# Ledger of designs, part 2: miniprotein binders against Heme oxygenase 1, chloroplastic (HO1)

Target 1, 212 residues: Heme oxygenase 1, chloroplastic (HO1), of Arabidopsis thaliana (Mouse-ear cress) (o48782)
Amino acid sequence: SKGFVEEMRFVAMRLHTKDQAKEGEKETKSIEERPVAKWEPTVEGYLRFLVDSKLVYDTLELIIQDSNFPTYAEFKNTGLERAEKLSTDLEWFKEQGYEIPEPTAPGKTYSQYLKELAEKDPQAFICHFYNIYFAHSAGGRMIGRKVAERILDNKELEFYKWDGELSQLLQNVREKLNKVAEEWTREEKNHCLEETEKSFKYSGEILRLILS

## First folded at step 1 (miniprotein)

Design Hr (from Hb with E32D E36W K39F E43Y E46L)
Fold by ESMFold2-Fast, scan of step 2:
Structure Hr (fold): chain B 212 residues (1-212), chain A 81 residues (1-81)
Amino acid sequence: as target 1 above (212 residues)
Amino acid sequence: SEELAKELEKIAEELEKLAEELRKAGLPEIADKLRWLAFKIRYLALKLRKGEVSPEEVAKELEEIAKELEEIAEELRKRAE
């Protein structure tokens, strides 16, 4: 009754739930397992997060914008594009007197991986496309609000604003994803779903920069 | 358990074979549902190997999958007239 996007959502939700459960069970010194009461973001760490995020969005959006491949071309001008919004935010930080850092390893590694997938593995690339944009619209917004409360005097960054109604923009993308996936074999769909863990790994490495 | 993970993979393989037969029989939508359930089982086996799911959680997930399989069986019965 539902299209392939429902399968993608199911896998992402299960991984999110399991990641939260593992955080409670395993003893590590990772920042993700640190209690919120001890969570101490810095503006410098947040800038590293924003810069690395921008590198990833620049990469995704350039690949899609320049593509003549039908699968990728379907996702041009979705309204979810973040790179220009991030450029505006980084310019604001510069005007506040902050130095904008160079991209770091998490962003560089993910960007390079996305370029390789776009060339060799369209199903895996689309998995990352989905999880990056849809995670940002949900969990990313929550994180952005908390950071703003703690270190930006409640400044709402352009990174968390959309032109138009977000729910409609997301629905349009879901419909395009379902359409694209209609031509995929079960094996191709399964391959796409399997890639979800890597999207969580790479996104998680970038998110950890907030506390660096 | 490695043994449980292997058993789950065998179940997934059988569902994949059935799905291919149904696709060839002109029932691609039902075939896709079975392939999706096979993927869920393979994913569960992967999580079990990584120690990220308990036997109790495996049992609960298999019960949900069994319910979906029964819904598919009922749909096939209806198509048989």
Scores: ipSAE 0.000, ipTM 0.180, lowest interface PAE 16.2, mean pLDDT 80
ESMFold2 (binder alone), alone request of step 1: mean pLDDT 84; pTM 0.806

Design T0
Amino acid sequence: SKVEIEIKVEKDGETIELKFEASSPEEAKEIIEKVIEELKEKGVEEIEVEVKTEDPELARELAELAKELAKKAGFKEVEVKEEDGKVKVKARK
ESMFold2 (binder alone), alone request of step 1: mean pLDDT 80; pTM 0.777

Design Th (from T0 with E30L K34W E37F E38L E61Y E64D E68F K72L)
Fold by ESMFold2-Fast, scan of step 2:
Structure Th (fold): chain B 212 residues (1-212), chain A 93 residues (1-93)
Amino acid sequence: as target 1 above (212 residues)
Amino acid sequence: SKVEIEIKVEKDGETIELKFEASSPEEAKLIIEWVIFLLKEKGVEEIEVEVKTEDPELARYLADLAKFLAKLAGFKEVEVKEEDGKVKVKARK
């Protein structure tokens, strides 16, 4: 009885498992032909990940902040916004002597797709909004800590810090999502859920830049 | 729900321990997937995944996920054991 967010959570867990299984299956089939990959993130690869992530967050947050559409306007100033935090982190890397790369294909492709959805498909757009912010607040945060342990001397980036209690910020957004979804038809809810697979595809492509 | 995950990796006779505290089932799932799929490529011979949570059904789900992913990653021997409120998956090549 928790509402639509519980359905999104269930679908996200199931589809992510299928996506990972497909990718692992491909890796297993080609393993004899592929050089052994090392779990050795590089600062350069991590910067590509951060820059492409920032492009996606810039896109999401600009669409929401500028919107007069009630469904999108509901999600202004959630406290989950990441673009400004990422901007601060990229300035720090520049001060450390690193060159900040230009956005790459994964970030550009996802940003473009999100712009198209925002105009034509609000339910699909909200699906991506949910999965992007909630994945980052959980799994992304843990990945960031492990990367910092290996290549940043345990420095905690602003990208993984929130103003206020994260659990409360997430709960506030869940409540807003449940409220917005109350007005949706079963077909609109199903369409939103079906979009989850594309969310994992695009986010996964960006995440893999850490090892690039 | 709080989920404690401990992952032990055997590589060249050395045991490396990684401990995580996940604040959600989604976070726990991503940690297990990320570690298994990335660490398999570092030439590790054995991986142990230990899950502890107040939800026994969730613990079994995450252990089954770890077992499935370990098999998919090419580990041939995978065993699952439940003891002391923990579910442990051990996988070796």
Scores: ipSAE 0.006, ipTM 0.242, lowest interface PAE 10.5, mean pLDDT 75
ESMFold2 (binder alone), alone request of step 1: mean pLDDT 76; pTM 0.730

Design Ts (from T0 with E4T E6Y K8W E17T K19F E48Y E50I K52T K88L K90F)
Fold by ESMFold2-Fast, scan of step 2:
Structure Ts (fold): chain B 212 residues (1-212), chain A 93 residues (1-93)
Amino acid sequence: as target 1 above (212 residues)
Amino acid sequence: SKVTIYIWVEKDGETITLFFEASSPEEAKEIIEKVIEELKEKGVEEIYVIVTTEDPELARELAELAKELAKKAGFKEVEVKEEDGKVLVFARK
């Protein structure tokens, strides 16, 4: 009754946990994952995170900006775009004397997957669009502050700054998503929600580079 | 009064992340209640809740709510930590 975005926030988790319980063998993780309070980030790991994130944002933002497909075109110039901000930050790291790494497998894999979805699966693509921007703008910002506190002497990166009021920018995007989803069938909405599992997997793999 | 809530969920080695912005204390409490009820039904192993707000007292109130709800949901080990103005709730089965 409220709009599709509310459904994405609450129902997607329910679908994901149910699907995981029914899956066969899942990929085993060799590394212990810890609460943010126990994170021990490195500058090298953080740079891998920023570079892979930039590859994903470059891909996502180019697809949207070049699209005349009505569903994607609706999301041009949201104010949430991150690629240019990340370019500025990576240039700052170069100026500090750091070597900028090449993109790694998490970023390359996710970027390629997004390109495939954009062409063939708009509902799935929009699921990733939503989760990428909204995870970063809320939880990602908090994580960025914690990392800066521990390894950057509280330097505030451009990646965590927005032009204008973030809450308003996010609300504008929520309203556009609700509007776009009004035209979707129940099956298309469910397909979008099912894609959330992959979104969290791919974003999580990139996020874990902070600790690499 | 604006509150950011970031929730991390661990299930069978996979990480699920949820994020919410609330514009009122009532909305923030409703979000926490709904999410923890879902987690209770699904038997997740581990959750982390990170609350950020300009009101430190509200942050602590929301963290304590999350802690109590996690305990009621059957998590045996529940910790609340304050880190540089952020409140983190960690719960494990």
Scores: ipSAE 0.005, ipTM 0.223, lowest interface PAE 10.9, mean pLDDT 76
ESMFold2 (binder alone), alone request of step 1: mean pLDDT 77; pTM 0.721

## First folded at step 2 (miniprotein)

Design A1b (from Ab with R6E D10Y R13W E17F R20L E60F R63E R74E)
Fold by ESMFold2-Fast, scan of step 2:
Structure A1b (fold): chain B 212 residues (1-212), chain A 81 residues (1-81)
Amino acid sequence: as target 1 above (212 residues)
Amino acid sequence: SPEEIEKLLYEAWELLFKALQLLEKGDPEKAKELLDEARKLIEQAKEIAKKLGDPELIKFVDELLKEAEELLKEAEEALKS
């Protein structure tokens, strides 16, 4: 038998490819779906992206760090934590003379939604936890590298660095997710999977800030 | 092209999902057939990624290939019992 994380991966991949497929007429293409060569990122837009991302990671990591709920407590100290790495990057931008913006609506809205889910809907919360960290570890890294090439003189941000082997850190988290999901009913697992589309919506709104 | 890679990876994901369902139903032989097909598609995607010279795409495809290989090992172990 295989664990629940395989189902999460399959659903995420299927939704991602559906977004790439030609559906009805599309008014606007997201950053993820557009050829990188046509991106016109700005430092100001990227800072909005980083600040909103940090708000989301702060929210996730504080909920997990402070939790005595067994499901959340499993995910303390995974090595995937991003908030402190983003703090370091934002200090670097200040040193370069940039003014750090206040959080914007995409980050505030997602952060508030995650707080609500953490209290009332742990299966949905774990869906967002999984998709946020795993998407960043894959497509997010590619995006970060291209942005750095375009507007940061190839500066490698701490946001895209991990302490230790990333593949091993991700595998450790997959094992913990499988363990946690073993206690869930089929209905709870299905509910978690159904949240994937909403995680794509919220993460996509934040990612689009790069071009803002 | 990146679109060709995504199409191959999507097809591979569908096969991995079906194989997982077959393993849950106790049909590891059919699961192995689908996993072998998925592995071939992922390897095709990896070759395209190498030709594009994109290290992150190569890493991403390698990760998916490792996942397919893990499921293949599970199916092979089930066949031994």
Scores: ipSAE 0.000, ipTM 0.193, lowest interface PAE 11.0, mean pLDDT 76

Design A4b (from A4 with D36L K40Y E43W E87D E91F K94L Q98Y)
Fold by ESMFold2-Fast, scan of step 2:
Structure A4b (fold): chain B 212 residues (1-212), chain A 107 residues (1-107)
Amino acid sequence: as target 1 above (212 residues)
Amino acid sequence: SPEEIRKLLDEARELLEKARQLLEKGDPEKALELLLEALYLIWQALEIAKKLGDPELIAEVLRLLAEALELLARALEALGDPEKAKDLLDFARLLIEYAKEIAKKLS
């Protein structure tokens, strides 16, 4: 009774440890958890990050909302949905006089990959679903707060707010993931876990847009 | 290699000792950070031990995991924040189950 979510967490921690060794660093913090105080973000770079993030969330959430496939349909209306929150934030930036950029390559590439996985590889798709939402709810919030301190006069974006108690929303999704994964073979679970590194790669490329 | 495992476990022991000192000084939040580092090292040692098939190394890992759980429980009591420690408790429990699975396959 480890539950599959615990295995996903274990694999994420494993990749974090290997990334530290590969980079020659012995920090226990993820890329999002590293001191952002050394970063010099720009509003333009942050907008590229938000726009590409919205493309990814739009893709992910539309696939789930439109699906009658039982595995995907289980994750409708989780409370973790970000696309509408990001839409509100981008409208605020427009009202402040900023030009909203078109999506860039990191967001377009990840969005296209997610569409392909949703059609052909449900276990891999669910891996990306989990890592996207859970990374945002943890390290993403820290990054958002530090960026706001630096360039937004401490404005809290809707992207970092949830309707309801976040810990409960996350726990509800963990329970659904564990239940769905109970029907998977060991090979299907392993395939899902193997996608974790690729999810880190794509999410990291979008995160780096903050400094672009 | 056995040398690689020993280095990981030695570093984990040092982190557990530092975490205990932090708890004595009344800094449970920093103690939790060091406990997470120790668990990462213990997990790495388990991955190598699985390949090597050494029961004595598994026993050493289980002893360090028991010590980590004790320190986690103390940090939780000091903070009064179950959510803060929950992920670390789950990770430690997962590592214990993993070590037991490896040990079972060796017998």
Scores: ipSAE 0.000, ipTM 0.181, lowest interface PAE 13.8, mean pLDDT 77

Design Ad2 (from Ab with R6E R13E E56Y E60W R63F E67L R74E)
Fold by ESMFold2-Fast, scan of step 2:
Structure Ad2 (fold): chain B 212 residues (1-212), chain A 81 residues (1-81)
Amino acid sequence: as target 1 above (212 residues)
Amino acid sequence: SPEEIEKLLDEAEELLEKARQLLEKGDPEKAKELLDEARKLIEQAKEIAKKLGDPYLIKWVDFLLKLAEELLKEAEEALKS
């Protein structure tokens, strides 16, 4: 395999989902109040998901855009940026007559954690950057589109559209990740990989808002 | 592959919904058959999700497995009564 990105993918692949769910997953009161056998996404839950997602993307993208630190500066203008797309989608919901909720705990907690990592732990920050964008571009997109199709009359949200060929945008980011990781020590690379579990936890908490 | 996992999950979700409807109509034996099939598809999707290293897909697969298990328990209880 080539480059550090392959190691990141391999570590994510080796995580045991059962262990993650048992150890870190804290069930919310709203989810526990719902019958588990009734899978029924709501517009209100989906809006909470979108709003908290936007807070995370706003935080991530502002940190990168404002940075003169070489590691972060490599990731400016990737084409993967989501905050502006989400702003457009939330305006559409307002036009449909929905009240846009304020950010909730999952989004606020993750956003604050990302700010802390950006200042003191670049390798950990880059782990979250990778997993946030790559998860959204594959699984998050698939699940989010399916939910929107079921509850929004097949509305295509801007959140799931990219300007240009998505596969090429992702490949460009993989190349940049491999490049910045070339300057890292083995210990720094390992520290980045160790953050994958927390990335899974935070992403999972955001995804669960669809059911809230 | 993303296409393979999407197809597996779509099929599994349809089977879960049909099983739920069968339980409501009082046919737990047929519901159990569909739930067993759904679980096999979801387990296949889980292996693909792991290979892709996608936390959203992994979490979603886990949710569907839990849902299938709870519906299966409901079917087994209905068969006893």
Scores: ipSAE 0.012, ipTM 0.406, lowest interface PAE 7.9, mean pLDDT 81

Design Af2 (from Ab with R6E D10L R13Y E17F R20E E60D R63L E67F E70I R74E)
Fold by ESMFold2-Fast, scan of step 2:
Structure Af2 (fold): chain B 212 residues (1-212), chain A 81 residues (1-81)
Amino acid sequence: as target 1 above (212 residues)
Amino acid sequence: SPEEIEKLLLEAYELLFKAEQLLEKGDPEKAKELLDEARKLIEQAKEIAKKLGDPELIKDVDLLLKFAEILLKEAEEALKS
């Protein structure tokens, strides 16, 4: 259509509905011995969510920041970076007297997978890059507000704030993604799109920690 | 509209949280009724999102929709045991 990002958006929207049953079945099999999370958010569960999210963002952002590979280097200093914002929030929780947990399996697993993709599968890595930042920058704010209403005395976390106009930051990244993808073959673009389901799986596991 | 999607999803969240509370209290029949209603709201939200056909217009509610689906799936699994 206008560029590859439009294809990524279309696939994400279409596959959300089609693959939901498969995703749920697979997650049930992989975590069937784990206790079902309570639906009421707790500060402890939310901290697990923030810590595991930070591990993922630390991994993603370090890979990009340290890269000399042109595809990755294009995405340095986008303004979407979340790791430092999360560091600030976790410091606030420490000041409130909370013990910050160690990262758990969802964050560790996704972080390791991202490291592997970055080395051997750039198109798949970029799929995760896109879905991680764009999903958080959209609905993540809504979820953050809902959690704050329930458990954080309506505290506005740095994790949901950006330095500048979010819409412009996202547009700048979309333009960079379209430009990078112009050099990809149809097969490479399709491979990137096919990775969308895995991004939903890993992100979903971390999101569920809010209720753990 | 994106605002309609948000409203439907926030209503679904309230039903999902209440259904879990009922499951904790040992009332799976009432929980099932609320989960059925939450599913309908989530499906309505999905249908509006599909009709909009523009991911840019629904971006602000996409994670909210995904989170609701996760909560619904987990609650329905809890009904099995």
Scores: ipSAE 0.014, ipTM 0.264, lowest interface PAE 7.7, mean pLDDT 76

Design Au2 (from Ab with R13E R20E E67L E70F R74W E77Y)
Fold by ESMFold2-Fast, scan of step 2:
Structure Au2 (fold): chain B 212 residues (1-212), chain A 81 residues (1-81)
Amino acid sequence: as target 1 above (212 residues)
Amino acid sequence: SPEEIRKLLDEAEELLEKAEQLLEKGDPEKAKELLDEARKLIEQAKEIAKKLGDPELIKEVDRLLKLAEFLLKWAEYALKS
């Protein structure tokens, strides 16, 4: 749809294209760019990824759930919430005999940053909200499938399941984002778009834990 | 003509939206088919827009081409699994 979400999508696409220019620097390559077939994930690395992801989702979802601020309140009960699903998955790993690690620096850093933005910078906060949920439902879901094939005997975690049709849930959120952004100035919209690079940085650091 | 370009871009945009929905549902093969069709329509619009020399239409065409490229990359990643 022609609205602010299309601009958000365009900026995200530009960052993915820019990353192709970094072929000579493996340190800056995200795990998302790499063919998943070449990955050698460990259960321990995957657990670090899941735990840090849960910390981020806990933070994001509590901020939205408890908010009386109209911009945030619009996004209550989207159906995209992941924290409870991740709790179920981590309990399953415990039942399999794995020790659940404590959150690590990537998750702690991103969670703290989201708390700061929620209080001081709503447009930036909404940028992270958009990119976190939409990246997970797209590339994240495919990554989860491949990790399951490699180390979980094809078990599909609750983290990759939604109650309802995912495409409809995402479309509902896109429409709410467009509606909310209609009231923003051009400067506020541009500020939101500029935050996309930081969203990719923080999410990428967490995603790389799969190979840690 | 400007009317012909607008029709091509509208059709392409509809295909891109359907492709995105298919990618979200985990059907990258079908999404790629729609993306290939959308790119073909956008390339036709680009050729016409360049002949007309309309800078706003040229920008619109470029925007949709970049979106199509992004969705195609997503489909390719899913297919590589």
Scores: ipSAE 0.005, ipTM 0.319, lowest interface PAE 10.1, mean pLDDT 81

Design Bc2
Fold by ESMFold2-Fast, scan of step 2:
Structure Bc2 (fold): chain B 212 residues (1-212), chain A 100 residues (1-100)
Amino acid sequence: as target 1 above (212 residues)
Amino acid sequence: SPEEILKLLYEAEKLLEEGDPEKALELLRKALELAEKLGDKELIAFVLLYLAIALREMGDPEEALKLLEQALKIAREIGDEELIKWVEELLKLARELLEK
């Protein structure tokens, strides 16, 4: 179907091509001076990424699961839930002898922002829900999965596995989102779209923990 | 037009997400031709990145590597910091996988 999800994806694609992140521009010189061959992901950096990601998923999924608000309740039990899978993976790291770090600022900041939006701004909250599972986070998941394969002797983490066919699970969520958005005003839809840039900012900060 | 190219990229990304890289490649080749005619380096780089992802999924990592190197050069020329980072990480992973 050609509903609101098509508008969300179009906005995400345009933001990728515009490069409106001024924070990234200030760090560009350091990145350009570093040779690609010297980028060395560590297990510790990757664990920071997983822990902060889990904090965000815990927050997002608990808000949805505990909600009686119709807009949020529509997205219960999508099959996309990641928190339990991440718990299993972190338990495996402990069994391998790694110390699990405490959540860091990127994860804490995003988690707190999501809690605030859920109470005050449902359209913005749904924008983050969508982008965490779909748009910007899809690229981050691919990179994170390949890094894990490289540094963990090709261990396949539960974080990158779904019960069922991922394409179908994603399509089911798109259809639910289109249906939910049918009741929104043009102003509410536009407000949702305007949050896309912030979702890229917060997700990007967590993804960069892999390099930490 | 930029709007037409972005629409093709949107559809190609959806097809890649759905596990249909063959159809994605068809749309991405069209998008590349249009982006090159338009002369929009930012769109060209973005199309090259998605072409590389599609080619990798179809089992052509060597060609994907070449397209990522071209995308990186363009991303640096236009100063797109997020695109530079994304392409650099994909390029590093692609090189390491080819070495195995």
Scores: ipSAE 0.006, ipTM 0.258, lowest interface PAE 10.2, mean pLDDT 77

Design Bc3
Fold by ESMFold2-Fast, scan of step 2:
Structure Bc3 (fold): chain B 212 residues (1-212), chain A 100 residues (1-100)
Amino acid sequence: as target 1 above (212 residues)
Amino acid sequence: SPEEIEKLLDEADKLLEEGDPEKALELLRKALELAEKLGDKELIAWVLDYIAYALEEMGDPEEALKLLEQALKIAREIGDEELIKYVEELLKDARELLEK
């Protein structure tokens, strides 16, 4: 049986590659629409991307880990957690002589938005949780890994490694998402799906920091 | 077998996001074969939706529409109202892209 997570996956995939928000009005040339080969990344920009990403993951993972709300508690210890891996990578950058920047507006804004959604809009929060770890984060991971290969002498960052088989970890979370969503109304499911565009907007703003 | 299909879909997702729909299509074709072997009509319809998406990325939207029509037929045979509505939205989007 296919559950709600398949709907989330397809919506995320189509928005990521087809730009459904393109109503013939704005031919935006977002960073995500450009081949990575055309990017001019800097180590400093990449560090801003990693720091802001870590703030978002810290926020998500703390909310879930400390939650006694059943829907959120279901997602504790998934194996997908990224904050600790990012801490290790940032420590490596410090050892290489780089200064770690403070979080910037994209990360702070998204982090604050996630805190607000966690309290008042569980379906929207779960949409962001899914997209950050799965569809949009998977695309961001591919781009981030390519950038690291280009400017870090092919250093393999911990951010792109998992302790178990990634496919199995993702599948376990999909099962939990399907179970949680079984109790949602069609309107709640649609609300969750509609939030996908905001997920891509916020994540895209953080991704653009690579070129900053 | 369901675990194998899920792994193929996960890998295809990565390839599509990397801009490699041709390789994604190879994995999706294998996923379709496995879904057909399982006789899981719901899964077959979902895999057809994925293949249609990969074909659109490859510049073959007419073939994609054909597969989406097939997926819709299966969804109606199953009587899966949520899947029917989802595939109808995919067809609407695909047709709009062709007409633009």
Scores: ipSAE 0.013, ipTM 0.395, lowest interface PAE 7.3, mean pLDDT 79

Design Bx1
Fold by ESMFold2-Fast, scan of step 2:
Structure Bx1 (fold): chain B 212 residues (1-212), chain A 100 residues (1-100)
Amino acid sequence: as target 1 above (212 residues)
Amino acid sequence: SPEEIRQLIDRASKLMEEGDPEKALMLLWKALFLADKLGDPELIAQVLRAIAQALRDMGDPEEALYLLLQAMFIAREIGDEELIQEVEDILQEATELLEK
């Protein structure tokens, strides 16, 4: 039998591809997103993205770190934690003379939603946990490289670095997810998979801050 | 055409009733290919649902779950409430079979 992570991966990949195609169509049809309008990242927009991302990671990681609930406790000290790395990067921006903005609505909304799920809906919470870290590990590295090339004079942020081999860190988390999901009913597994769409909605809202 | 795809789904359903799931699946895979080429998400979801139902009936509930979840996301994206309910019903049946 295939492990539950393979189901999560299939669902996430299929939905992510679909969501990207839909966003492309909106850009083509939207007058504000017309190709003649040059949308390029700015340092200020990128800072909004980093600050809102940090709020989400702070929330996610504190919930897991402080939890004695077995499902969440399995995911302590995965090596994927991003909040401390983001703190280091935001301090570097301060040293460069930038003013760090306060969190905005996308980050606040997602953070609040994650707190609610953690208390009431563990399967849905784990779906967001998986998609947040795995999406960042894939697409995040590409974004980091692009931002560095375009607006940071090739500065490589800590947000895109891991203490160890990333593929092994991700594999360790997959194994923990498969183990945890072995205790779930098929209904609980399906509920977890169904949350994938909301995960991409909230993460997408934060990602679009790069262009704000 | 959309009509040709619907005819393939209907023919596959009749073949399943007659106990010929191999030929039914062959027609459904052809329908999926055609629906994908048309880019019609509603037809893609309907074909995926039919394939998942056929696989479930043949005793492959694990593979059916992947296809049903894919159909569910497409149905929700297009807002087809009737299709969402149909996929949920089949998903519940497949879930019960896996737990037995």
Scores: ipSAE 0.000, ipTM 0.106, lowest interface PAE 17.4, mean pLDDT 74

